# Designs tried in a protein design chat: VH-VL binders against FYVE, RhoGEF and PH domain-containing protein 5 (Fgd5). Part 27

Target 1, 194 residues: FYVE, RhoGEF and PH domain-containing protein 5 (Fgd5), of Mus musculus (Mouse) (q80uz0r647to840)
Amino acid sequence: RALVIAQELLSSEKAYVQMLQHLSLDFHGAVLRALENVEQEGREPLAQEELRQGLRELPAICDLHQGILESLEQRLGDCGEGQPQVADIFLAREQEFEHHAAHILQFDRYLGLLAESCLLSPRLATTVREFEQSSQGGGQSMKHRMLRVVQRLFQYQVLLTDYLNNLCPDSAEYDNTQSALTLISKVTDRANES
Short names: E, the ipSAE of ESMFold2; O, the ipSAE of OpenDDE; V2, 0.75 times the mean of E and O plus 0.25 times the DockQ between their complexes.

## First folded at step 15 (VH-VL; framework fv_rovalpituzumab)

Design rj4 (from rf5 with heavy chain D31E; at its last look DockQ between E and O 0.74; V2 from the best seeds 0.68)
Fold by OpenDDE, look of step 15:
Structure rj4 (fold): chain C 194 residues (1-194), chain A 125 residues (1-125), chain B 107 residues (1-107)
Amino acid sequence: as target 1 above (194 residues)
Amino acid sequence: QVQLVQSGAEVKKPGASVKVSCKASGYTFTEYGMNWVRQAPGQGLEWMGWINTDTGNPYYADDFKGRVTMTTDTSTSTAYMELRSLRSDDTAVYYCARDSPYYDSSGYHWGMDVWGQGTLVTVSS
Amino acid sequence: EIVMTQSPATLSVSPGERATLSCKASQSVSSNVVWYQQKPGQAPRLLIYGASTRATGIPARFSGSGSGTEFTLTISSLQSEDFAVYYCQQYNNWPYTFGQGTKLEIK
């Protein structure tokens, strides 16, 4: 049933957004604050700008998925037992998915910069440690948490494919879902190329 | 020289509270987290908690949640640990210990490389 | 929490001999283990971190090994100042947890 799959999409999106918010708001914010403190203390540059650039996409990605979540909640709340309409939620945000592409492309560089910065700054290392040990993260490393951002796109491929297989081929939603899958695939292909 | 200097020994009654101070010197206080570890007489080491000296965010071991408060004063580079509702089994030497990072290709490593001299807290009726 | 178990509780060794101390974790902690030395009336001293890296100023006779759940501290040739209590500790997860300690005494 298409509706059941859509509901799974919604439930998984909720969990994902929770994790993403922690990553984008708490970690990103903490790192930036740590970097600011380093600068204020007149410490040697730690490639702060490069690190900031590496983190730049996280807030945008978080905003994207918050929007997706809100739209999913609205659409599934309104459809009752009728045919859900969810594919256009992704299509309408095609440009925002470019942030995922950027995240994927600079992933290794970001991790390298983070590692280097932590090597040179006990303050930053402490910040990262706190984040990794936090209960919300389940003790996962920063690398694993960053990878989950990429993994969510692959989850979309799986979920939307299942959704597609339960739609009427003659429906507009079917066509839109195919388009959405194409969109996601373009982004995930960049992940595979990296 | 890097060092941690703790407040003096305390004698308390059951039900009372104790606040131990730990003054850091020789390094930037807010760059390193601070651990609190205690040791009952003739016993092993017990981790009580950790505080981010930059943000002030503490993390307590479950056994101490509700009874312990860790704080810092960045202006004086001092960490504080308050333990409330003291019991006889709280009698111990309490240590502050700097949490120092080491990072290599294998990842993060941590060790308590600087310790205070310890503060004996005796709880007796 | 992760339980760290040290063995033996007491180890009697003669000066100049090798001492081998064991530490076991209840679950994998990768290489996230430190070793401390504590002498009577003193605070612990960091010996090894990352299971195998000597801290600054630690003599070469001290070495650490192991990964996962099995860890070992070795003192190749015991000196008189090495007789103390040794603790292992994991920093893989909060809460940090210590072993119960091994007392190294003169045989």
Scores: ipSAE 0.755, ipTM 0.906, lowest interface PAE 0.5, mean pLDDT 92
Fold by ESMFold2, look of step 15:
Formats: C-alpha cells, structure tokens, sequence
Structure rj4 (fold): chain C 194 residues (1-194), chain A 125 residues (1-125), chain B 107 residues (1-107)
C-alpha cells in the first residue's frame, strides 16, 4: 500500500542521487578544469563566469537530494509497523527546492552558454563529448541529462499523489503530504512558466 | 599543415602484436579526441575506438576489447594503437582520425576531418 | 549498436546525371549523420555533416537530407572525379558505425 509507494520513493531517490553525483561532481569538475584552459587562451571572462555560476546549481541540488535520501533511509529503515512518515522530509527543505526552480528557469541559458563555450573551445567540446558518450553517461545528450534534473519533481508529484490516496484522511501524514504536494507544485509551476 | 602521419606498413604472423603510431602536427593535440578506424581489403570502415588525447582515457568498440590498447604521448603529440593476438582477418589498413566538432543552426556535430594516411598491417602465416 | 545500411551497393550513372544514395539507421540518430567520399588508396574525405551541411570546400552539387532513420546523399550533375565509394556514418553515440558503402561507377 502506502509503505510500498514510500519504498518506491526511496529506491528512485537512490538512483536520482547517483545521477546527480555524476553530473555535479564528475562532469562539473571536468568542465571547470577545461574552462581554466579557455581563460589562458584569452576567452571573455563574463561568459565563463556566468557558466560557472550556472553549473553551481547542480551541486546544490545534489546536496538537497542527498539529505532527502538520508532522511528516507532513516524513516523507512526504522519502520516496523503502521503508516510511514515521509512528507515532512520535503516540507523541511522548501528553500532548498529553489535550486530546482533556478535550474529550470535558467536551463536554456546555461545550455546556450555551454554550447557557445564549446564552439570557442575544442577542448571543452571534447570534454563534453567524452562525458556524453562514456558508459557512465549512457550516450545521452547533455540536454537530456539536464532535463532529468527537472523530471524528478514531476515524478514526486505522481508518487506523492499515489501515496496520499493510500493514507488515512484523518492522519497528520495525510495533511503533511497535501502540503508537500503544494510545495512541489509551486516549484513545477515556475518551471512550466519557462 | 594540419596532418596526421602514421608509421609504416607491417607484416606479422598470427598471434603477434602490432603497434601503430599516429603523429599530429599543425594543431593542439590535446584539444581533440582521436579515433582509430580500420578497413579490411575490399570492405568498409570499422570503428575501433576513441581516446581522450589529454587524459589518455580510451574507449573501445566491443569487437576489440581485450585485444586493443590505445595510448597517447602528449609530449610528442603522438597517438598509438596496439592490437594483440593478431589473426589473418586483422589484415587491414588502420587509420587514425581526429574527432572534430562542428556547429550549425541545428546545433553541435562531429566529424572525422583529418585522417592519417593509413597503415597496412598484413597478418599471414 | 546502431546499424547503418546503405543502398544500392553499386550505382552506375553517366557523367552529368544525378545520383541518389540511401542510408538507413536501425534506430533514430536525429540528424547525426556524416557522409564520406573515399577514392582507391586514399583516406575518406568528409563531405556532409549534420545530415545536410556541406563541409568547407565541398561543391554545391553535393547535398544531404534526412532525419531520424532515413538519409540521402544527392550528387547533381556528376563530374568525373565523383566516381568513388561513399559511406554514411552516425555519430549519435558510440560505437560510431558506418554503412557498408555505395560504389558510384561510370555507366
């Protein structure tokens, strides 16, 4: 029932964190190192600094979801009987979800800056290509990978709606889940405006 | 001016190894990946793998994994491909080819724009 | 791996006429196709990238089209130097794969 859906939330969060770590720790670091070479070649600092700032959204999103994952593991590993309690994990992190909104709103701009930088730097283009084509990256384009950052929010809406439908309406968890869905919907509404 | 110059033709026995060199000139070697492609007599082109010339990270086509090693020497701007446990059907011309980015209105593209002259490897008893 | 299938295997055409070469991918590669020309004893030469964009120095008689799984190279008004083998290649993802080639020969 509700517990099954909560376990699905946990297992999918593990997969999402792994994907975020790949993007925010490995790819981001490789791009930053390549950008230092571009600076040595006399590229314009404003475009490069803007790209660096945009890429920093990924580590913040990764930190958010590492925290969510840890909390889910604690709550669901401790559950012996009764209804799970997971909704407040999301409610405690409202400000952190702004990183999702910021990424969504700036998505096309940061992809454009990366593409522009790749046009000017064969080294950066090669770095992005290797990442896209490696077995770790699975052959997916960078655009598709950035979109997966956003897709998790819609997946939360689906999972939490299903979870809500399997909770007792009189419970505090029911009320908290409604509030969590409202929070997530506000973030996704910002994304849809882009 | 921009060119890739490969080592000369080789004749090998089955079971031996061959190492082909590919020296780049006229461009910054470490900024572009390098492909290795072979062509058996009378046949088409077959991709063997790609190497990051800056980091040395190689990526091999499945048919060659376990038998091929690709390396680079950034100090001499040279890529190498070694194929081990040679068989008679490894007789082919082996090419290195630079992996170059292109951009147009539809986005980013890749093509092998600079090729070495090819190295004939003949494997016979 | 993505299989690229070219047809016909051999195309006999008179100089001055139009040649149409076909390339089909086993799954969508978007527009991520290049065309190469190869003459005997030479390395391939890049003609078209992005399915339709001519590389620098390629004459206007060469044109490419297609997206998804079906691609065409057209050579309008064939010249004597155009008789060669033509390969399509996808670069959508590794491993890079080539078609088997179409030999364009004088009728």
Amino acid sequence: as target 1 above (194 residues)
Amino acid sequence: QVQLVQSGAEVKKPGASVKVSCKASGYTFTEYGMNWVRQAPGQGLEWMGWINTDTGNPYYADDFKGRVTMTTDTSTSTAYMELRSLRSDDTAVYYCARDSPYYDSSGYHWGMDVWGQGTLVTVSS
Amino acid sequence: EIVMTQSPATLSVSPGERATLSCKASQSVSSNVVWYQQKPGQAPRLLIYGASTRATGIPARFSGSGSGTEFTLTISSLQSEDFAVYYCQQYNNWPYTFGQGTKLEIK
Scores: ipSAE 0.577, ipTM 0.861, lowest interface PAE 1.1, mean pLDDT 86
ESMFold2 (binder alone), look of step 15: mean pLDDT 94; pTM 0.960

Design rj5 (from rf5 with heavy chain D62Q; at its last look DockQ between E and O 0.80; V2 from the best seeds 0.71)
Fold by ESMFold2, look of step 15:
Structure rj5 (fold): chain C 194 residues (1-194), chain A 125 residues (1-125), chain B 107 residues (1-107)
Amino acid sequence: as target 1 above (194 residues)
Amino acid sequence: QVQLVQSGAEVKKPGASVKVSCKASGYTFTDYGMNWVRQAPGQGLEWMGWINTDTGNPYYAQDFKGRVTMTTDTSTSTAYMELRSLRSDDTAVYYCARDSPYYDSSGYHWGMDVWGQGTLVTVSS
Amino acid sequence: EIVMTQSPATLSVSPGERATLSCKASQSVSSNVVWYQQKPGQAPRLLIYGASTRATGIPARFSGSGSGTEFTLTISSLQSEDFAVYYCQQYNNWPYTFGQGTKLEIK
């Protein structure tokens, strides 16, 4: 039922936030330190600054989803009566999802900049290697981790569609879920356009 | 000239500890991870662990956890490996080896391209 | 951990001939295999990385191939200096693991 799907949304958000925290706190900090310690005065100082700017988006994405998680915990821990009520959590954050999607569109470019910077910086390559090899789950590549960051919005679309199909069409939650799906689909469609 | 120079041979009794040094020259020490690898007489190679030479974060092979400590001194560009509670089957040549990235059309690769000369540690009663 | 198994343990070949050394991983390591050469009393020497790419300064008679679980080092037109022990090593995951070695001997 709808409650089971809402619980799946909560449990998957917990896992996603944990992944984002590891990425935004551990990796982002380590890479910034490596960039500061590297002798890159020669050829590509602009690419390094662009990479630095792009990596700062990871903490912002983490903050968004931490807020979503906290709201989901409140709603699903707080209610045991009737249908669950979670759609407004997404509707309240419409503008934040828009910025999230816009930044996600550039993540593949930033991954390319990271790979190119590693060619010029053994320090950075070593930092990425340590993160990949020390991460739980057997050294999943940075590209795969960034893809998982991007794919969460698509997962929301799947989960909210399944959720909607299990709600009473006369309920306010049904209407709100349709609106949340429209919001997520618009963001997902914009992410696909580039 | 890129080089790793290790401390000299050691003879130890069971239960003692040994600390092998590995001094880097000709490259920026903190840019590369450092591996420690050992080879018992007539035997193959065994990876002991890896250390981030910039941060000092070590990662140990399971068989050595609890007995090995790897450290660095960035001011002298020197890596250290200490093995405690020595046993006769710890008799081996101990190598430090730089962990180096390589890139080709299929992506990133890793190899130990620079090795120390090796340090023979003999454990005898 | 990923077990690397080399075969044969010893390979006897005449100078000028071709040697083929085998390495098998217990699970897929993609192309993440390195080959080393080791002569008595010396540290290992990196020959091949990425299963097939020669390191700088390695003669063209050394070639590597394979992906997934099966890998091969081929030495064409053997020279006297090529008689040594050869190790494969995977770097797909920590811990790094080595094969037990193949000793290449003069027949």
Scores: ipSAE 0.596, ipTM 0.874, lowest interface PAE 1.1, mean pLDDT 86
Fold by OpenDDE, look of step 15:
Structure rj5 (fold): chain C 194 residues (1-194), chain A 125 residues (1-125), chain B 107 residues (1-107)
Amino acid sequence: as target 1 above (194 residues)
Amino acid sequence: QVQLVQSGAEVKKPGASVKVSCKASGYTFTDYGMNWVRQAPGQGLEWMGWINTDTGNPYYAQDFKGRVTMTTDTSTSTAYMELRSLRSDDTAVYYCARDSPYYDSSGYHWGMDVWGQGTLVTVSS
Amino acid sequence: EIVMTQSPATLSVSPGERATLSCKASQSVSSNVVWYQQKPGQAPRLLIYGASTRATGIPARFSGSGSGTEFTLTISSLQSEDFAVYYCQQYNNWPYTFGQGTKLEIK
């Protein structure tokens, strides 16, 4: 049933957004604060500036998925037992998915910069340690948490494919879902190329 | 010289509270987290908690949650540990210890590289 | 929490001989283990971090090895100042946990 799959999409999006918020708001914010303190002390190396730039996409990605979540909640709340309409939620945000592409492309660089910056800044290292050990993160490393951002796109491929297989082929939603899958695939292909 | 200097020995009654101070010098206080570790007489080491000296966020071991409060004063580069509702089995030497990072190709490593001299807290009726 | 178990509780060794101390974790802690030395009336001193890296100022006779759940501290040739209590500690996860210690004494 298409509706059941859509509900799974919604439930998984909720969980994902919670994780993403922790990553984008708490970690990103903490790192920036740590870097600012280093700047105030006049000890900021070039690598730290590059790290700041590398983190730029996280808030945008978070905003994207918050929007997706809100739209999913609205659409599934309104449709009752009828045919859900969720594919256009992704299509309407095609440009925002470019932030994922950027994240994927600079993933290794980001991790390298983070490592280097932590080497140069015990304060930053401490910040990262705190984040990794936090209960919200389940003790996962930063690398793993960053990878989850990429993994969510692959989850979309799986979920939307299942959704597609349960739609009427003659429906507009079917066509839109195919388009959405194409969109996601374009982004994930960049992940595979990296 | 990097060092941690703790407050003097304390004698307390059961049910009372104790607050131990740890003053850091020789390094930037807010660059390193601070651990608190205690050691009962003739016993091993027990981790009590960790505090981010930059943000002031503490993380307590489960056994001490509700009874312990860790704080910092960045202006004086001093960490504090308060233990409440003291019991006889709280008699121990309490240490502050800097949590220092090491990073290599294998990742992050951590060790308590600087220790205070310890503060003996005796709880007796 | 991760339980660290040291063995033996007491190790008697003669000066000049090799000492081998064991530390076992209840679950994998990768290489996230430190070793401390503590002498009577003193605070612990950091010896090894990352299971195998000597801290600054630590003599070469001290070495650490192991990964996962099995760890070893080795003192190749015991000096008189090496007789003390040694603790292993994991920093893989909070809470940090220590072994119960191994007392290294003169045989």
Scores: ipSAE 0.775, ipTM 0.921, lowest interface PAE 0.5, mean pLDDT 92
ESMFold2 (binder alone), look of step 15: mean pLDDT 94; pTM 0.959

Design rj6 (from rf5 with light chain N92D; at its last look DockQ between E and O 0.79; V2 from the best seeds 0.71)
Fold by ESMFold2, look of step 15:
Structure rj6 (fold): chain C 194 residues (1-194), chain A 125 residues (1-125), chain B 107 residues (1-107)
Amino acid sequence: as target 1 above (194 residues)
Amino acid sequence: QVQLVQSGAEVKKPGASVKVSCKASGYTFTDYGMNWVRQAPGQGLEWMGWINTDTGNPYYADDFKGRVTMTTDTSTSTAYMELRSLRSDDTAVYYCARDSPYYDSSGYHWGMDVWGQGTLVTVSS
Amino acid sequence: EIVMTQSPATLSVSPGERATLSCKASQSVSSNVVWYQQKPGQAPRLLIYGASTRATGIPARFSGSGSGTEFTLTISSLQSEDFAVYYCQQYDNWPYTFGQGTKLEIK
């Protein structure tokens, strides 16, 4: 049933947004404060400036998914017993998903910049260590956490495929879901090409 | 010269408290976390906790929570560990040890590269 | 908490010989193991980090290997100053945990 799959999309999006808020607000803030301490000491390495610029993308990704979550809650909260209409939520955000693809292409560079910055700044390394060891969810590496950002796009592909398979081929929602899958597949194909 | 210098030996009665100091020199104190590790006579090493020396945020091993307080004074580059409600089995040498990052081809690693000389705390009546 | 188990408890060897010390973790710690040397009345000395990388100033006769749950410290051509207690420690997760030690004795 399409509605059940749409509800799964909603519930998994809620969990994903909570994870993104942790990364976007707590980790990003801790790293920026550690980098600010270096600036107070009167020297700014070029690698640390590039890292700061790369981390700006996390809030945008969080904002995108907060918007998707809010739209899903509205549509499925109002839908009740009727056929769900959720595919256009993704279609309306084509530009933001293209931005995700650009961020994904820079993923290895951002991880490298973080590692380089930690090598040059014991204080940053200590800050990252504290976050890794004290954060909810144990001591997972930052690489594993950043990978989850990318994996959500592939999960959309799976969920929307299942959703499509439970829609009437004659419906507007079927056509919109095909279009949303095409959009998501284009983004994931670009990410795989690195 | 990078070093950690601890306060002198203490003799305490059961139920008392002890506060051990650890003064850092030769490096930027707030750049590295500080571990506290103890060793009962003739026994192995036991981790007590870690403190962020910049923010003062402490993290304690479960066996010591409720009895230990770790603090820092950044103006004197000194870490402190206070253990309360002492028991005879708290007799040990107490070490501070700097938590240092290392890098190799497999990534980042952590090791305690600088240790204080140790502070013997004897608990007896 | 991750339990580190060292063997043997005591290893008796002669100077010039090779010693091999074992350390086993109760769960995978990847390569997140350090080795320390401790002589009587002294603080521990960092030997090896990342399971296999010698710390600065550690002689080449010390080598470490292993990943996952099983790790070894090998000391080739033992010197008189190498007779001490050796500890492994994992830093994969807090709380940091140590093995119980291996005492390396002459004879």
Scores: ipSAE 0.601, ipTM 0.881, lowest interface PAE 0.9, mean pLDDT 85
Fold by OpenDDE, look of step 15:
Structure rj6 (fold): chain C 194 residues (1-194), chain A 125 residues (1-125), chain B 107 residues (1-107)
Amino acid sequence: as target 1 above (194 residues)
Amino acid sequence: QVQLVQSGAEVKKPGASVKVSCKASGYTFTDYGMNWVRQAPGQGLEWMGWINTDTGNPYYADDFKGRVTMTTDTSTSTAYMELRSLRSDDTAVYYCARDSPYYDSSGYHWGMDVWGQGTLVTVSS
Amino acid sequence: EIVMTQSPATLSVSPGERATLSCKASQSVSSNVVWYQQKPGQAPRLLIYGASTRATGIPARFSGSGSGTEFTLTISSLQSEDFAVYYCQQYDNWPYTFGQGTKLEIK
């Protein structure tokens, strides 16, 4: 049962990373390009720097989850029918999860900045529109896509809890999974406080 | 003054291709997406597609995929729409229309606020 | 695709009277509806965006309302220049889709 849950974790991570890549690479890149073009045209600043800072965590978050995915694939590929070891994948990346915290804390701010910037820049608005209407994004708004980044942490809580409930309490993986849950909870708690 | 000026009327045979141009002036061409909309005689409006004038990325309606190509020339602020394998039912006035964003307290809105004068394309044997 | 259905197909109204045009969406499009006016031999003109906001230069007699799947364009007191074909369009999702139009004619 634990293995089945770990496989679900892997499967969901694959889907999530795919979405996240579109968000962090395509959208983020497109926005930056749009902002650069505005600057080159000598237009007044449109809070571009603050917007850039607000979106800065997306690439880091993408890298984090890409690493998690790669590790999950490796661990579960080598596991066979044995006891999987996946909890340490999260624990080893504790510092990287701070980017999630930053994302959560800056969420309202950068959405506001994005809205303001789009108001002042039809080019940026067009860029955002294209992104939102793209088939890869499923037609979801930017806000919803950004929220999915936060929602993934809650999914971790659910999945890892189920995983924990199917582990031997005397196992090292059990202890590590508890630690991983604590780590994720610390990040999600910041989300709730915002 | 903001305006879109399209190329002149075309008469084509079935199976031929037509390329309509739309020249923008009075605004920054690459700041706004461009729509193409056609209207058959006595009929309603039909959206053909949209192009990002900054990146050149087009998005076509399913009915036109494989048969339409939208392009832009930023140096001349001109959008192009090419329709291939023309049929009699392609006879229509073709419009380019700027896709303009609006923002209010309810969020973002979009409307085609600037239209070309239209290009009549007649397909007849 | 989202289907936009306008009614009636033709509306006959006298000058000075009120005209009410309906537009229905096959699914919820929030307030993401735009109205156009088209006169013979001319390109469409933007009237309303966001279901209820008049575009620049549009007379106050034009108003839009509705959300979700039901939308209405109202002309409070028809002027001679208002007799035309009116189209609703959704911009909630690509592809953009238009209603079939309502012809407003003089009674």
Scores: ipSAE 0.771, ipTM 0.921, lowest interface PAE 0.5, mean pLDDT 92
ESMFold2 (binder alone), look of step 15: mean pLDDT 94; pTM 0.959

## First folded at step 16 (VH-VL)

Design g1w (framework fv_ramucirumab; at its last look DockQ between E and O 0.04; V2 from the best seeds 0.00; counts 0 for: pae E 18.4 > 2, placed apart)
Fold by ESMFold2, look of step 16:
Structure g1w (fold): chain C 194 residues (1-194), chain A 125 residues (1-125), chain B 107 residues (1-107)
Amino acid sequence: as target 1 above (194 residues)
Amino acid sequence: EVQLVQSGGGLVKPGGSLRLSCAASGFTFSDYGMNWVRQAPGKGLEWVSWINSDSGNTYYADSVKGRFTISRDNAKNSLYLQMNSLRAEDTAVYYCARDSPYYDSSGYHWGMDVWGQGTMVTVSS
Amino acid sequence: DIQMTQSPSSVSASIGDRVTITCRASQSISSNLGWYQQKPGKAPKLLIYAASSLQSGVPSRFSGSGSGTYFTLTISSLQAEDFAVYFCQQYNNWPYTFGGGTKVDIK
């Protein structure tokens, strides 16, 4: 049923936001400062600027998904039981989503850049290792966490498709969900071309 | 110059509610995360809750989760702690504290560099 | 949660003494450690951030060291105004956690 799938979207968004908060609060600043040290040593590969730019977007990516989470909580927490209305949450944030999606989808490429940067900076390598071992990080590798950043867009496709299949085809929510899937598919099709 | 001024404490029965307030001045409040920290009489410090600069993110100690709500109003330069379902164990002096970032070549660091004067909350039947 | 264990729980010392307080974390916190001073009836005051960096306005007789799981706060020459309780606090992980405190009494 559509409500059950909408509640799964909410619960999985909670988990995703918590992961993003760990990255945004605990990690990105340490990485940015460590990259400044590599730059001062005169060993700045071009790829580190791309990583730096992506990390500077991380707070905004976190804010985007916190907004989505808050809206889902309001819509599903206050409704109790009833017809869900969640698709417009994504559509209302179309500009933010499209702006940041390129950086989200590039996080798998950033894995290679991070590994190279760790070879050039023992401080960065130490920072990554200690973040991976911290209780906030839950022992997951940085590779796994950055893959989860990317995977969420594909997970939205799966969840919203399942949701769509459980809506009345002549409802406004059906049309809005179709539009939200079009938005997500536009971004993920770009990733497949890479 | 930089100041946090607290209010809203008092005596409350178990199961009751209380709202603590913390008013900021002398700095740009909306640039900083904020903490609540408590200290039971004769005991050490216990972190209670944190809120980021624009209310988009909050964390709570397990001992208060589901009962306490941190919030802020940046237009009024004010931080709040709504305390519901109060227990005797919540009896403490409550401090608000600014969470300041420090940046150096080792990365981000954090320090609670400005504290309010504290307000006493007593939960007693 | 990261447990912070301080020792000693109290120390009595004379003006001019060197006082060392230790703090151990239950897991590595890198250098994400602060030290706070609290005088009776007052709010805590930040002394040290980043394990070893002195907060503005704090006398140079205070110093911090350590990384990983073991940290120290040292007062190189104890003064009368240093009578207080001292707390370590980690900010490596949520929730923030404090050590149990070390009371420094002036003989």
Scores: ipSAE 0.000, ipTM 0.446, lowest interface PAE 18.4, mean pLDDT 81
Fold by OpenDDE, look of step 16:
Structure g1w (fold): chain C 194 residues (1-194), chain A 125 residues (1-125), chain B 107 residues (1-107)
Amino acid sequence: as target 1 above (194 residues)
Amino acid sequence: EVQLVQSGGGLVKPGGSLRLSCAASGFTFSDYGMNWVRQAPGKGLEWVSWINSDSGNTYYADSVKGRFTISRDNAKNSLYLQMNSLRAEDTAVYYCARDSPYYDSSGYHWGMDVWGQGTMVTVSS
Amino acid sequence: DIQMTQSPSSVSASIGDRVTITCRASQSISSNLGWYQQKPGKAPKLLIYAASSLQSGVPSRFSGSGSGTYFTLTISSLQAEDFAVYFCQQYNNWPYTFGGGTKVDIK
């Protein structure tokens, strides 16, 4: 049933947003603080700036998915046992998914910069270490956590496809879901090319 | 020259307290996490505690948790270990050690690359 | 806690000998292992980090290998200054834990 799939979408979105919040708020903030100290010492300011630019997408991506989560909660809370409407949640945020595209394109670069910066800055290295060792991270490396951001788009493809297969083909939701899948695919195609 | 110089320690009765100090020089102290490691006479090494460079986060071995407190003053380039409720089994040479980061193809790594000269702590009646 | 089992506890060897020390972890620690050398009355010295990376200034006769739960430190040709106690240490999980040590003595 389409509703069951939509509920899975909501459940997985909750978990994903929690992870993103940790990345965006805790890790990102801590790294920025560490980088400020490195800059004050005059160490590789350009590289640090590039790193900041690369990581800047994380808060935006977090905001995107927070919005998606809120909308999903509202829609599924209101529909009861009826046909949910969730596809437009993605369509309304088409422009925001460009942050994912940027994340994918910059992935290798900012990870490389982070590694190099950690080598040069023990403070930054310690910051990353604490983040990786945090209970909220489940023991996953920074790289793996960053990859999860990309992987979520592929999960959307799977979930929305299943959702589509359980919709009436003559329904507006069916058409909207197809459009949503097209939207997500445009972004994931970039990931596959990278 | 990169170095750690320790002070404090000595003889104390069970239930007593001591404070160890470790003074850093030759490097940016505030950039590094720091460790305390101890070694009982004729025995092996035992990790005691770790403190972050800036956040103040700390970790302790279960054997000292609730009794020992690691702290630092970055302005003074100093690391401290406050030891309370001391026991006979706490008798050991205590070392401060810098926790240095490394990065290679396998990822992030750490090693204690700079050590203090050690301070003897004897807990005896 | 992760238990580190180091073997042997002691080994007698001659100058020029190949010496191998092993360390086993109670669970996987990936490559998050260091080796230290300690001489009498002195603080430990870092030899190897990341299981196999040689610390700066350490002679090339020292080498480390292994991953997961099994690790080795090898001295390819023992020198007079190498008689000491050696310790492995994991930094994969809190608390950090050391092996019991291996004393390398003169035969």
Scores: ipSAE 0.112, ipTM 0.695, lowest interface PAE 2.6, mean pLDDT 90
ESMFold2 (binder alone), look of step 16: mean pLDDT 94; pTM 0.956

